# VHH binders against q9p7j3, part 248

Target 1, 174 residues: q9p7j3
Amino acid sequence: MILPLFPETQVHVFVYENVSNCAAIHEQLISQNPIYDYAFLDAATILYKKQVYSAIIRALEDRRDEQMKTKTIHSEVILSLSPKTEISSAFRQFSMTKKSKNIVVVKIDSKLTEEEEFERLDKLVEGNRVEFSDEELQKLIDFKVLKKNYKLDPSTLENPLASILSSIALRGYS
Key: E = the ipSAE of ESMFold2; O = the ipSAE of OpenDDE; V2 = 0.75 times the mean of E and O plus 0.25 times the DockQ between their complexes.

## First folded at step 19 (VHH)

Design ib19 (framework vhh_6qgx_2; at its last look DockQ between E and O 0.82; V2 from the best seeds 0.00; counts 0 for: pae E 2.5 > 2)
Fold by OpenDDE, look of step 19:
Parts: C-alpha cells; sequence; structure tokens
Structure ib19 (fold): chain B 174 residues (1-174), chain A 122 residues (1-122)
C-alpha cells in the first residue's frame, strides 16, 4: 500500500482475529527481537481504517520533520494513535498485550509485497487473517475502550471518526 | 542527563553466583522497561532478561531460565540481575538497558549502560 503523501514509503496493514499466541509475541517484543519489527495494535482499540492511516501519516510526518518522540517509526505509530503525549499512556491505550485476542499489525518501510510480508508475518502470528476494513474492525472493537481512549461522549459518538481524527491530528497542539 | 551505571561484574568459577546492579538516573524510571543484555566474545548482543514497566512482569532468554532472576527497586531506581549456577558460556559484557516501549513493537532500547564484564571460568 502506498500513501499519497508518502509515495516512496510502502505500508502494509494486517488484521488478525482469535490470535492464540499474543503472550509469545509479547515476549518477543520485550526481548526486542528484530524479526518482530512491526507495530502490534490491540484491535479492540481500532474502529476505522482511517484511524490507522491517520496515525501512520502522523508518524511519517513526524519522521520527515525529525520530530519523532519515540525510538522507531512503529512506536511512533502507536503514539500517534493517542490523544495523549505520554508514550507510556499511548502504549497502554493502543498496543497489544499478552491478553489481546485480536490485533492490527502495521509494517512501515516494507521492502516486500503485501503477499510476501503476509507470508513472513503469518509465521509469527497464530490467528485468522481478516480483511483490513471498517466492517471487520467494527466486529473487533471494544467501544468502552474506544470511548475511554478518545474521551468520547454522546455528542461526539454521533461522528466518532471526526473526533478520533481530530485527536490524532491535534495531539500536542492544545 | 540520563545515566545507567552497571556494577557487580567480575571473575567467578563455574557454578558460582554474581549479582549485577544497574543504577538509573535522569529519566522517569517507572515508565521504562528495564532489561539486561549481554555480548559474548565474537557474538552479537543478545537479550538476557527484562522486567516491564506495565506490571513488573519478568522475561528471560531460555538459556538463563531458572538460573537468573531480574528484579527492580522503584524506590532506588535500580534493576538487578541475580545470576546463579553460572556457566562459561555466560561469559560476556552485560549491559543494562531502558525501553519506553513495553509492548506493541520491537524497538531498540532508549538508553544503555556502558556494561560490566562477567567472566566465568571452567
Amino acid sequence: as target 1 above (174 residues)
Amino acid sequence: QVQLVESGGGLVQAGGSLRLSCAASGFTFSDYTMAWFRRAPGKEREFVAAITWSDDSTFYTDSVKGRFTISRDHAKNTVSLQMNSLRPEDTAVYYCAAASSDSGTSTESDYWGQGTRVTVSA
């Protein structure tokens, strides 16, 4: 996948449901295994494709402008999902945990085709791949978590996408 | 400024024990996963143990499980590695590291110590 604003950067996004080895993946992330060079998101916190895209774009912009707050582009994606500026808060809000069941996996700067990347990632994730779509994401979302993460109220819940995108775009500009 | 200062390394006979300590300063200790890495002669640096910021969960590389124990003292901003039943293959420079990312992505540690040498003789 190519983003219009970043035509030279290849991005892939995958969604897995019923993942049985999140604990094992978590251990590998803790050990900083380079094979696991992805952003692993808890699908329970993701409602829209545009939410993910916006975070990716924000991270890429930060990198372009040499304004990243985190160590890697993938961690910057996780931070970019959050309305909060604290890195730990963003990870608590959006990163996968050992208890996660469904995950969204983001790869930035891929040198592989989507199919090739999938084959590689499929060796790491024990779960069922589903389409990266709003329809599938809506099946996996925890609205309680979503509302908490973005402080959504009855008025903003009428158009949660707008609120989410605003939160992402305006992080640090309050 | 950020500092990670390791101590406790030295020469020990196989089967012996050492306790490494890392004193952290210059950052919010409680927001970082603390870890130990090691680099043996002629080998790449490898993960040894970690204790997370999220819930103080501990993780170990397979070769040290049951022998090494990582712990942290939040009051003192220190992380320790108790190494028992040491083997010659444990010979390495041991590095203390701090990472702001607990989960979600494989990242390099944000901060590293200078390392402390551990030598295990046969």
Scores: ipSAE 0.220, ipTM 0.650, lowest interface PAE 1.9, mean pLDDT 92
Fold by ESMFold2, look of step 19:
Structure ib19 (fold): chain B 174 residues (1-174), chain A 122 residues (1-122)
Amino acid sequence: as target 1 above (174 residues)
Amino acid sequence: QVQLVESGGGLVQAGGSLRLSCAASGFTFSDYTMAWFRRAPGKEREFVAAITWSDDSTFYTDSVKGRFTISRDHAKNTVSLQMNSLRPEDTAVYYCAAASSDSGTSTESDYWGQGTRVTVSA
């Protein structure tokens, strides 16, 4: 995929359910194995496609403007999901952990087609790929986690999209 | 100011031991995975060992398992690497590193020390 504002940047997003090897992936991330150069998100924290795209766009804008706070574009996506500026808090809240069951995987600056990237990723992730869609994401979300991460009121819980996207867009201004 | 300072490197015969230490100032370890990496001459930097911020779990590259032990002292803001049964292939500059992630992604640490040289002679 090509984002209109970033025509030279190829982005792919994959969703896996029932992942059995998150602990093994976690070990490879700690070891900084370059084969695992993706952003691995816990799907329990993601309700909307727009949530992920907004974080990707924010990260790419910060890279373009030389305002990145983390070392890589993939780590910047994880930070960009958070309403807060503290890096470690964003990773605690949104990253895949060794105990995660379902994940969203983001690749930025890919030199591969979506299917070629999937073939590579599928060798690394032991789980079932599902469509990156609001329908599939809402089956995987944990609403208690979502409410906590974005400080959602009872009035916003039935349709929280605007509140979530505002939190992503306005990080650092509240 | 953020600072990581390694110590304890030196020259040792094969089969010997060294203990590396890394002292941190300007931040606490509670939000960081602490790690040791090494770079041999002409080689890329490689992972050696880590201790996670989330639960103090430890991880080691295969070639050092059973010989090296990573530990940390939260009160002193230090991390140590006990290196036993040293081999000539362990010769490298050893770097202390701090990463604000122990999952999700970490293709680069946020802070690095300047390194301490370990030389293991046959």
Scores: ipSAE 0.379, ipTM 0.746, lowest interface PAE 2.5, mean pLDDT 87
ESMFold2 (binder alone), look of step 19: mean pLDDT 80; pTM 0.811

Design ib2 (framework vhh_6qgx_2; at its last look DockQ between E and O 0.88; V2 from the best seeds 0.78)
Fold by OpenDDE, look of step 19:
Structure ib2 (fold): chain B 174 residues (1-174), chain A 122 residues (1-122)
Amino acid sequence: as target 1 above (174 residues)
Amino acid sequence: QVQLVESGGGLVQAGGSLRLSCAASGFTFSDYTMAWFRRAPGKEREFVAAITWSDDSTFYADSVKGRFTISRDHAKNTVSLQMNSLRPEDTAVYYCAAASYDMGTLTEYDYWGQGTRVTVSA
């Protein structure tokens, strides 16, 4: 996928449900296995495609402007999902953990087609790939976690997308 | 300032044991995942073991599973590596490392020790 604002950067996003090896993936991340160079998100925290895209765009903008707060573009994507400026908080809020069941995987700066990237990633993730869509994400979301992460209340729940996007866009400006 | 100081290295015969220790200072020890890496002669540095800050979960390279044990002492700000059944291929300089976040993407280790040499003779 090519983002209009970043035509030179190829981005791929995948969704997996019923993942059985999140702990093993975590182990590979800790061991710095370069094959696992992705952003792994807990799907329980993701409600919209635009939420993910917004975070990706924010991260890419930060990189473009040499304003990244983290060391890598993938870590910046995770940070960009959060309304909080604290890196540790963002990771706790949105990152995959060994307890995660469903995950969203983001690849930035891919040199492969979506299908080729999937073939590689599919060897790493033991779960079922589902469509990256609002419909599928809605099935995986934990609304309690979502409400907590973005401090949603009855008024903002009427249009949670607007609130989420505002939180992402305005991080650090409050 | 941040310091990681390794100790416990030395010469040992194949099948023997060593216990490495890393003393940490200058940062909040409990907020960091601690790890051991090693660099053998003519090879790149490789991951050996880690113990997470979140719940003290332990992880090991396949080459050392069942032989090495990583542990940490929060009271003393130390991380240890018990190495049993040592092999000549375990010969390397062993480094202690610390990472502030280890989830969601490749772990980035911010702090490194100077290393301690382990030599395993045949």
Scores: ipSAE 0.824, ipTM 0.922, lowest interface PAE 0.4, mean pLDDT 95
Fold by ESMFold2, look of step 19:
Structure ib2 (fold): chain B 174 residues (1-174), chain A 122 residues (1-122)
Amino acid sequence: as target 1 above (174 residues)
Amino acid sequence: QVQLVESGGGLVQAGGSLRLSCAASGFTFSDYTMAWFRRAPGKEREFVAAITWSDDSTFYADSVKGRFTISRDHAKNTVSLQMNSLRPEDTAVYYCAAASYDMGTLTEYDYWGQGTRVTVSA
C-alpha cells in the first residue's frame, strides 16, 4: 500500500494469531539479523486499523520533517503508538515480547508487493495470518492493556478511538 | 554522557579461560540490554552474547554456546563474559554494547565500548 502523502513509500501490515515462535524472533532481533527488519507489535495493544495507520503516518511525517527520535522508521512507528515521548516506555508497552501470542507486523519502504512480502514474512513467523481489519483486531486486543497504555477511563473504554488517535497526534505537543 | 569500558582482555592458551568485564557510566544497566560483539582480523563484527533488560534472559551465538556465559551485576552496574574452553578461532577484539530496547525491531545498540583484545594461542 501507498499512502497519499507519501507516494514513494510502500507499506505493508500483517496480522498473525497463535504465534508460537516469538522467542525465536526476539533472538533474531537481538542478534540483528537483517531479514527481520520489520516493526513487530503485540496485537494485544492494537484495537483499530486507524491506530496503526496513524502511527505510521506520524512516523513518516517525523522522518520527512527530520524530527525522528529513533534510528529507524520501524522503531519510530513503535514510538508513535505511544502518547508519551519516552522511547523505552513505548517499546515496553507496544512491542511484541517473547511471550506474545498474536502480533501485528509492519514493513515500511518495502520493495515488494504485499503477497511477495507475505511470502518472506511467512517463513519467519510460525502462526496463522488473519486479515488486517478492525474485526480481527478486536478479537486479539486486551482491553486492560489498552486502558493502561492510553489512560482511558471507564466512560470512554467502549468507544475509545478518538481518545487514542488524539494521543498519537498530540504526542510532544502537551 | 554514556561510556562503556571493557577490561579483561589478553593472551590465553587454547583451552584456557578469560573473563571480560564491561563497566558503564551515565546510565543504569538494568534499563538496557547488554551485548558482546567481536571482530576477528579480516572479518566483520559478529554477535557473541546478550542479556536482556526485561528479565535477564541470555542469548548466545552458536559458535560460543556451552563455552561462554554472559551475566550482569546490577549492584555494581557491570556486565561480564566468562569465556571457557577458548579456541584460536575466538581471537578477536571484543566490544561491549548497550541498547535501550530489545524487542519490536532489530535491536539498536546505541552505545559501544572501544573494545578489548583477546588472543588465543594454539
Scores: ipSAE 0.674, ipTM 0.842, lowest interface PAE 0.8, mean pLDDT 88
ESMFold2 (binder alone), look of step 19: mean pLDDT 82; pTM 0.840

Design ib3 (framework vhh_6qgx_2; at its last look DockQ between E and O 0.85; V2 from the best seeds 0.00; counts 0 for: pae O 2.2 > 2)
Fold by OpenDDE, look of step 19:
Structure ib3 (fold): chain B 174 residues (1-174), chain A 122 residues (1-122)
Amino acid sequence: as target 1 above (174 residues)
Amino acid sequence: QVQLVESGGGLVQAGGSLRLSCAASGFTFSDYTMAWFRRAPGKEREFVAAITYSDDSTFYTDSVKGRFTISRDHAKNTVSLQMNSLRPEDTAVYYCAAASYDMGTLTEYDYWGQGTRVTVSA
């Protein structure tokens, strides 16, 4: 996938449900296994494709402007999902944990086609790939977590996408 | 300033035991995942064990599972590595490391010790 604002950067996003080895993946991340160079998100915290795209774009903009707050582009994606500026908070809010069941995986700066990247990632993730769509994400979302992460209330729940995108875009400006 | 100081290394016979210790200072210890790495002669540095700040979960490289145990003492700001049933292939310089976050992407360690040498003779 090519983003219009960043035509030179290839991005891939994958969604897995019923993942049985999140704990093992977490261990590999801790061990700094370079094969696991992705952003692993808890799908329970993601409602829209545009939410993910917005975070990716924010991260890429930060990198372009040499304003990254984290060490890697993938960690910057995780931070960019959060309305909070604290890295630890963002990770606690949105990152895959060893207890996660469903995940969204983001790859930035891929040199492979989507299919090739999938084949590589599929060796790492023990779960079922589903379409990266609002329909599929809606099946995996935990609304309690979503409401908490973005402080959604009855008024903002009428248009949660707008509220989420605003939170992402305005992080650090309130 | 930040300091990680390893101790406990030395010479030991195969089948023996050692306990490494790392004393941390200059940062909020409870907010960091602590880990041990090692570099054997002629090899790249490799992960050995970690204990997370999030829930004190422990992780090990496959070759040391069942033999090594990582633990941390919050009161003393120390992390330890109990090494049992040592093998010649465990010979290496062992490094203590600290990371500020440990989820969602590859963990990047912010601080490193100078290392302590462990030699296991046949």
Scores: ipSAE 0.163, ipTM 0.619, lowest interface PAE 2.2, mean pLDDT 92
Fold by ESMFold2, look of step 19:
Structure ib3 (fold): chain B 174 residues (1-174), chain A 122 residues (1-122)
Amino acid sequence: as target 1 above (174 residues)
Amino acid sequence: QVQLVESGGGLVQAGGSLRLSCAASGFTFSDYTMAWFRRAPGKEREFVAAITYSDDSTFYTDSVKGRFTISRDHAKNTVSLQMNSLRPEDTAVYYCAAASYDMGTLTEYDYWGQGTRVTVSA
């Protein structure tokens, strides 16, 4: 998908459930294999499509404004999901780990169509692709993790989307 | 003042062993994933081995599996690379590196040592 404010930037988002090889993917990331240049998120931390798109937009805005805190746009997406500015905390909270079972995978600056990018990614991930939709994400979320990551309380839980999106958009301004 | 200082390089005959050490200072050592990379003459720097901050899990490039062992000593703030059954193709400058996270994206190694030279003669 092309975002209106970033018309030359192709973005693809994929969701996989029942992933069996997160440990193998982790090995490829730590050894810097460039074919794994994606953002790999733990789906247990993602409730809404807008949560992911807001983090992508924030990362792209920071790149445009030369204010990125991390070295790549994909690592900046992970940071941008966090309400705080600490890089290592953001990665601990939102990244796929070797024990993750369901993941959300983001590709920014893709030179490929969605189907072409899927064909590449599907060779790397051993799991079942599902639709990137609020309906599918709600099946994979861990609400205890969500509440911790965004410090949601009972009043906020009645409308968690607005609180989550505000946290992403306003990080670093308060 | 972050510093990574490698030691233990030298000349060794093929089939021999060598132990590299990397002393770390200026950051909380237990919070970092530590790695060894190497640069052979005429080649790009390549990954050799890593040990993770979270649980000391180890990873190795295929060409060194079974011959090299990475380990670390949290009390001494050192990471070591035991290199056994050395081959001439292991000849390289070996670099110690550190990353504050190692999951979610390609790992970003922010701190690097100056390197220590290892030469393996036929």
Scores: ipSAE 0.751, ipTM 0.869, lowest interface PAE 0.7, mean pLDDT 90
ESMFold2 (binder alone), look of step 19: mean pLDDT 84; pTM 0.853

Design ib4 (framework vhh_6qgx_2; at its last look DockQ between E and O 0.84; V2 from the best seeds 0.78)
Fold by ESMFold2, look of step 19:
Structure ib4 (fold): chain B 174 residues (1-174), chain A 122 residues (1-122)
Amino acid sequence: as target 1 above (174 residues)
Amino acid sequence: QVQLVESGGGLVQAGGSLRLSCAASGFTFSDYTMAWFRRAPGKEREFVAAITFSDDSTFYTDSVKGRFTISRDHAKNTVSLQMNSLRPEDTAVYYCAAASYDMGTLTEYDYWGQGTRVTVSA
């Protein structure tokens, strides 16, 4: 994928359901195995494609402007999903955990095509790839988690997109 | 001031044991995933062991499984690495490290000690 403001930054996003090896992935992240250099998100926290793209754009803007708060672009994407500025809270709210069943995986600055990146990732994740689409994401979301993460009013859960995007765009300005 | 201070390094013969300790000031270990890394001469730093903040789960690199044990004492705010059946290839400077989160991306260890040297003679 090509983002208009970042035309030379290749980004890939994958969605997996029924993942059986999140604990094994966790071990590889803790040991800093570089072939696991992705952002692994819990799909229970992601309702829209635009939610993910907005976090990616925010992270890339902060990198461009030398305003990143975390050490890598992938960790900055996780921070950028959060309405809060505290890094560990963002990771607790949005990251894949050992208990996650479905995940969204983001690769930024890829040197591979989407198909090549998928081939590498598919060796690491034991689960079923599904389309990165609003339709598939809506099957995987946990609305209680979404409401808590973005402090959504119950009456706005029917179409919370504007509230979510505002939270991502305005983090740190309220 | 956040400080991590390792202790317990030294010279031991192959087959021997050593216990490393890491003490913290400026934060509480229970809020952090703690890890030991090591760097042998001429090599890159490598992961040895970790204990997670969330549930005290432990992880070890394959070459030390069954020989090394990481543990945490919440009351003393320390983490330890018990090293048994030491081999010459365990010779390295050992570093204590701390991370405030341990899922989602490659773990970013924000705080590092100065290291303690372990030498294992044949």
Scores: ipSAE 0.739, ipTM 0.862, lowest interface PAE 0.7, mean pLDDT 89
Fold by OpenDDE, look of step 19:
Structure ib4 (fold): chain B 174 residues (1-174), chain A 122 residues (1-122)
Amino acid sequence: as target 1 above (174 residues)
Amino acid sequence: QVQLVESGGGLVQAGGSLRLSCAASGFTFSDYTMAWFRRAPGKEREFVAAITFSDDSTFYTDSVKGRFTISRDHAKNTVSLQMNSLRPEDTAVYYCAAASYDMGTLTEYDYWGQGTRVTVSA
């Protein structure tokens, strides 16, 4: 997909459920296997497509403005999901772990079509691909984790999207 | 300043054992994933083993699984690599490395040691 604000940057987002090899993926990330150059998110922490897009846009803006806090665009996406400025906290909050069951995978600066990228990624992830939609994400979300990550309360839960987007956009400005 | 100092390398016969050690200083050791890399003659540097800061999980490259064991001592700020059943193909300079995060994306290692040479004779 192409983002309106960044027409020169191709972005792909995939959702997998019932992933059995998150630990193996983690091993590849630690070993710096370049074919695993993605952002792997825990789907339990993602409620909306716009949440992911907002984080991607924030990361791209940071890169454009030479203000990235992390070393890579994918790590910046993970950081950008968090209302916190601490990198370690953001990763603990949103990144895939070896215990994750469902994941959201983000690719920035792809040179491939969505289908081609999927074919490559599908060899790396042992799970079922589902549609990247609010409907599917809502089936995978852990609301306890979501509430904790964004400090949602009964008042903000009436419109959690607005609260989440505000948290992402205003990180570091509180 | 940050320092990673490797030790324990040397010459050993095939089938033998060595224990490498890396002494870390100048940063919060408990907040970093520690790893070992190696560079064989004429080859690129490759990942060997890592132990995470988050839960002390250990990871190994396939060729060393069952033979090498990585461990860390928080009290001493050291990481070790026990190498058993050594093979000539394990000959390399071994480097200690430290990373501030290890999940979600490719791990970026911020600090590196100068390396210790391991030579395994046939």
Scores: ipSAE 0.782, ipTM 0.905, lowest interface PAE 0.5, mean pLDDT 95
ESMFold2 (binder alone), look of step 19: mean pLDDT 84; pTM 0.855

Design ib5 (framework vhh_6qgx_2; at its last look DockQ between E and O 0.78; V2 from the best seeds 0.55)
Fold by ESMFold2, look of step 19:
Structure ib5 (fold): chain B 174 residues (1-174), chain A 122 residues (1-122)
Amino acid sequence: as target 1 above (174 residues)
Amino acid sequence: QVQLVESGGGLVQAGGSLRLSCAASGFTFSDYTMAWFRRAPGKEREFVAAITHSDDSTFYTDSVKGRFTISRDHAKNTVSLQMNSLRPEDTAVYYCAAASYDMGTLTEYDYWGQGTRVTVSA
C-alpha cells in the first residue's frame, strides 16, 4: 500500500501462523543476511491492523523529520509500536523471538508488488500465511501480553484500540 | 568510554589453534550480543560467530562450524573465540563487535574493536 503523506513509499504487511522456523530466521538476522531485511513482529502483540499502520506512520514521520532513534526504518517500526523510547525494551516486547509461533512481517520501501514480495518472503518463512485482518489478528493475540505492553487498565481493555493508538502517536511527549 | 579490545592473534601453522579474547568496558555487558567478524586481505568484513545476551545462544558462519567456539565470561566482561583446525583461508583481521538488540530485524552492531591479526601459514 501507499500512504497519503508518503506517496513514494510502498509498504507490505504479511501475517503467518504456525511458523516452525523462527530460530532459523533469527540466525539469518544476527548474521546480517540482507534478504531478511524486514521487521518481524510477534503476532501475540498485535491486535489490530491500525496498530501496525500507526507504528509504520510514526516511523515514517520520524524518518521524514530526522528524528529516528534506530538505524533502519524496519527497526524504527518496532520501536514505534512501543509507548516508550527505550529501543531494547521495544524489541523485547514486540519482536519475533525464536520461540514465536505466529508473526507479522512488515516491508517498507518495497520495490515489489504485494504478490512479488510475498513470493520472496514465503521462501523464508515456514508457516501458513493468513489475511492481514482484524479477524485473523484477534485469533493470534495474547491479551495478557497486550495489557502489559501498553499498561492497559480494566476500563481501557473494553476499548483498547484508542489507548494503543494514543500511546503510539504520543510516544516521547510529556 | 566504550572500548572493545581484542587480543590473542598471531602467526600459526595450518591445523593449529588460537584463542582470541575481547575485553569489553564502558557499557552493560549483559545487555549486549557479542560477535566476531573478520576481514581477509582484499575482501569485505564478514560475520564469523555471535553469542546472544539473552541466553548465550551461539551462531556460526558455515565455514567455521565445528572448528570455532564462541563463549563469554559475564564476570570478566570478556568474549572469546576458540579457533581450532585453522586453515590458510582463516587468515584475516578479527574484530569484536557488540549489538544492543538481535531480534526482529537485521542486527546492527554498534561498537567495534580495532582488530587482532591472525595469519595461518600453509
Scores: ipSAE 0.721, ipTM 0.861, lowest interface PAE 0.7, mean pLDDT 90
Fold by OpenDDE, look of step 19:
Structure ib5 (fold): chain B 174 residues (1-174), chain A 122 residues (1-122)
Amino acid sequence: as target 1 above (174 residues)
Amino acid sequence: QVQLVESGGGLVQAGGSLRLSCAASGFTFSDYTMAWFRRAPGKEREFVAAITHSDDSTFYTDSVKGRFTISRDHAKNTVSLQMNSLRPEDTAVYYCAAASYDMGTLTEYDYWGQGTRVTVSA
């Protein structure tokens, strides 16, 4: 996938459900295995495609402007999902954990086609790939977690997408 | 200032044991995942073991599983690596490292020691 604002950067997003080896993936991340150079998100925290895209764009903009707060573009994506400025908080809120069951995986600066990237990633993730769509994400979301992460209330829940995007866009400006 | 100081390295015969220790100072030890890495002659630095700050979970590279044990002492701000059944291929400079994140996509480790040399003779 090519983003209009960043035509030179190829991005791929994958969704997996019923992942049985999140603990093993987590271990590889701790060991800094370069094969696992992705952003691994807990799908329970993601409701919209545009939520993910907004975070990706924010991260890419930060990189472009040399304003990244984290050390890698993928960690910057995780930070960019959060309304909070604290990196640790963002990771606790949105990153895959060893207890996760469903995940969203983001690859930035891919040199491969989507299919090729999938084949590589499929060797790392033991789960079922599902479509990256609002419909599928809606099946995996934990609304309690979502409400907590973005401080959604009955008024903002009428249009949660707008609230989420505003939170992402306005991080650090409140 | 931040310091990680390794100790315990030395020469040992194959099948022997060593206990490495890393003394940490200058940062909040309890907020960091601690790890051991090693660099063998002519090879790149590789992960050996880690112990997370979140729940003290331990992780090992496959080649050392069952032989090495990582532990931490919060009271003393130290992390240790008990190495048993040592092999010649374990010969390397061993480095202590600290990372502030242990959830999801981990950034590079923030702090590194200068290393302690371990030599295992055949």
Scores: ipSAE 0.224, ipTM 0.654, lowest interface PAE 2.0, mean pLDDT 92
ESMFold2 (binder alone), look of step 19: mean pLDDT 84; pTM 0.853

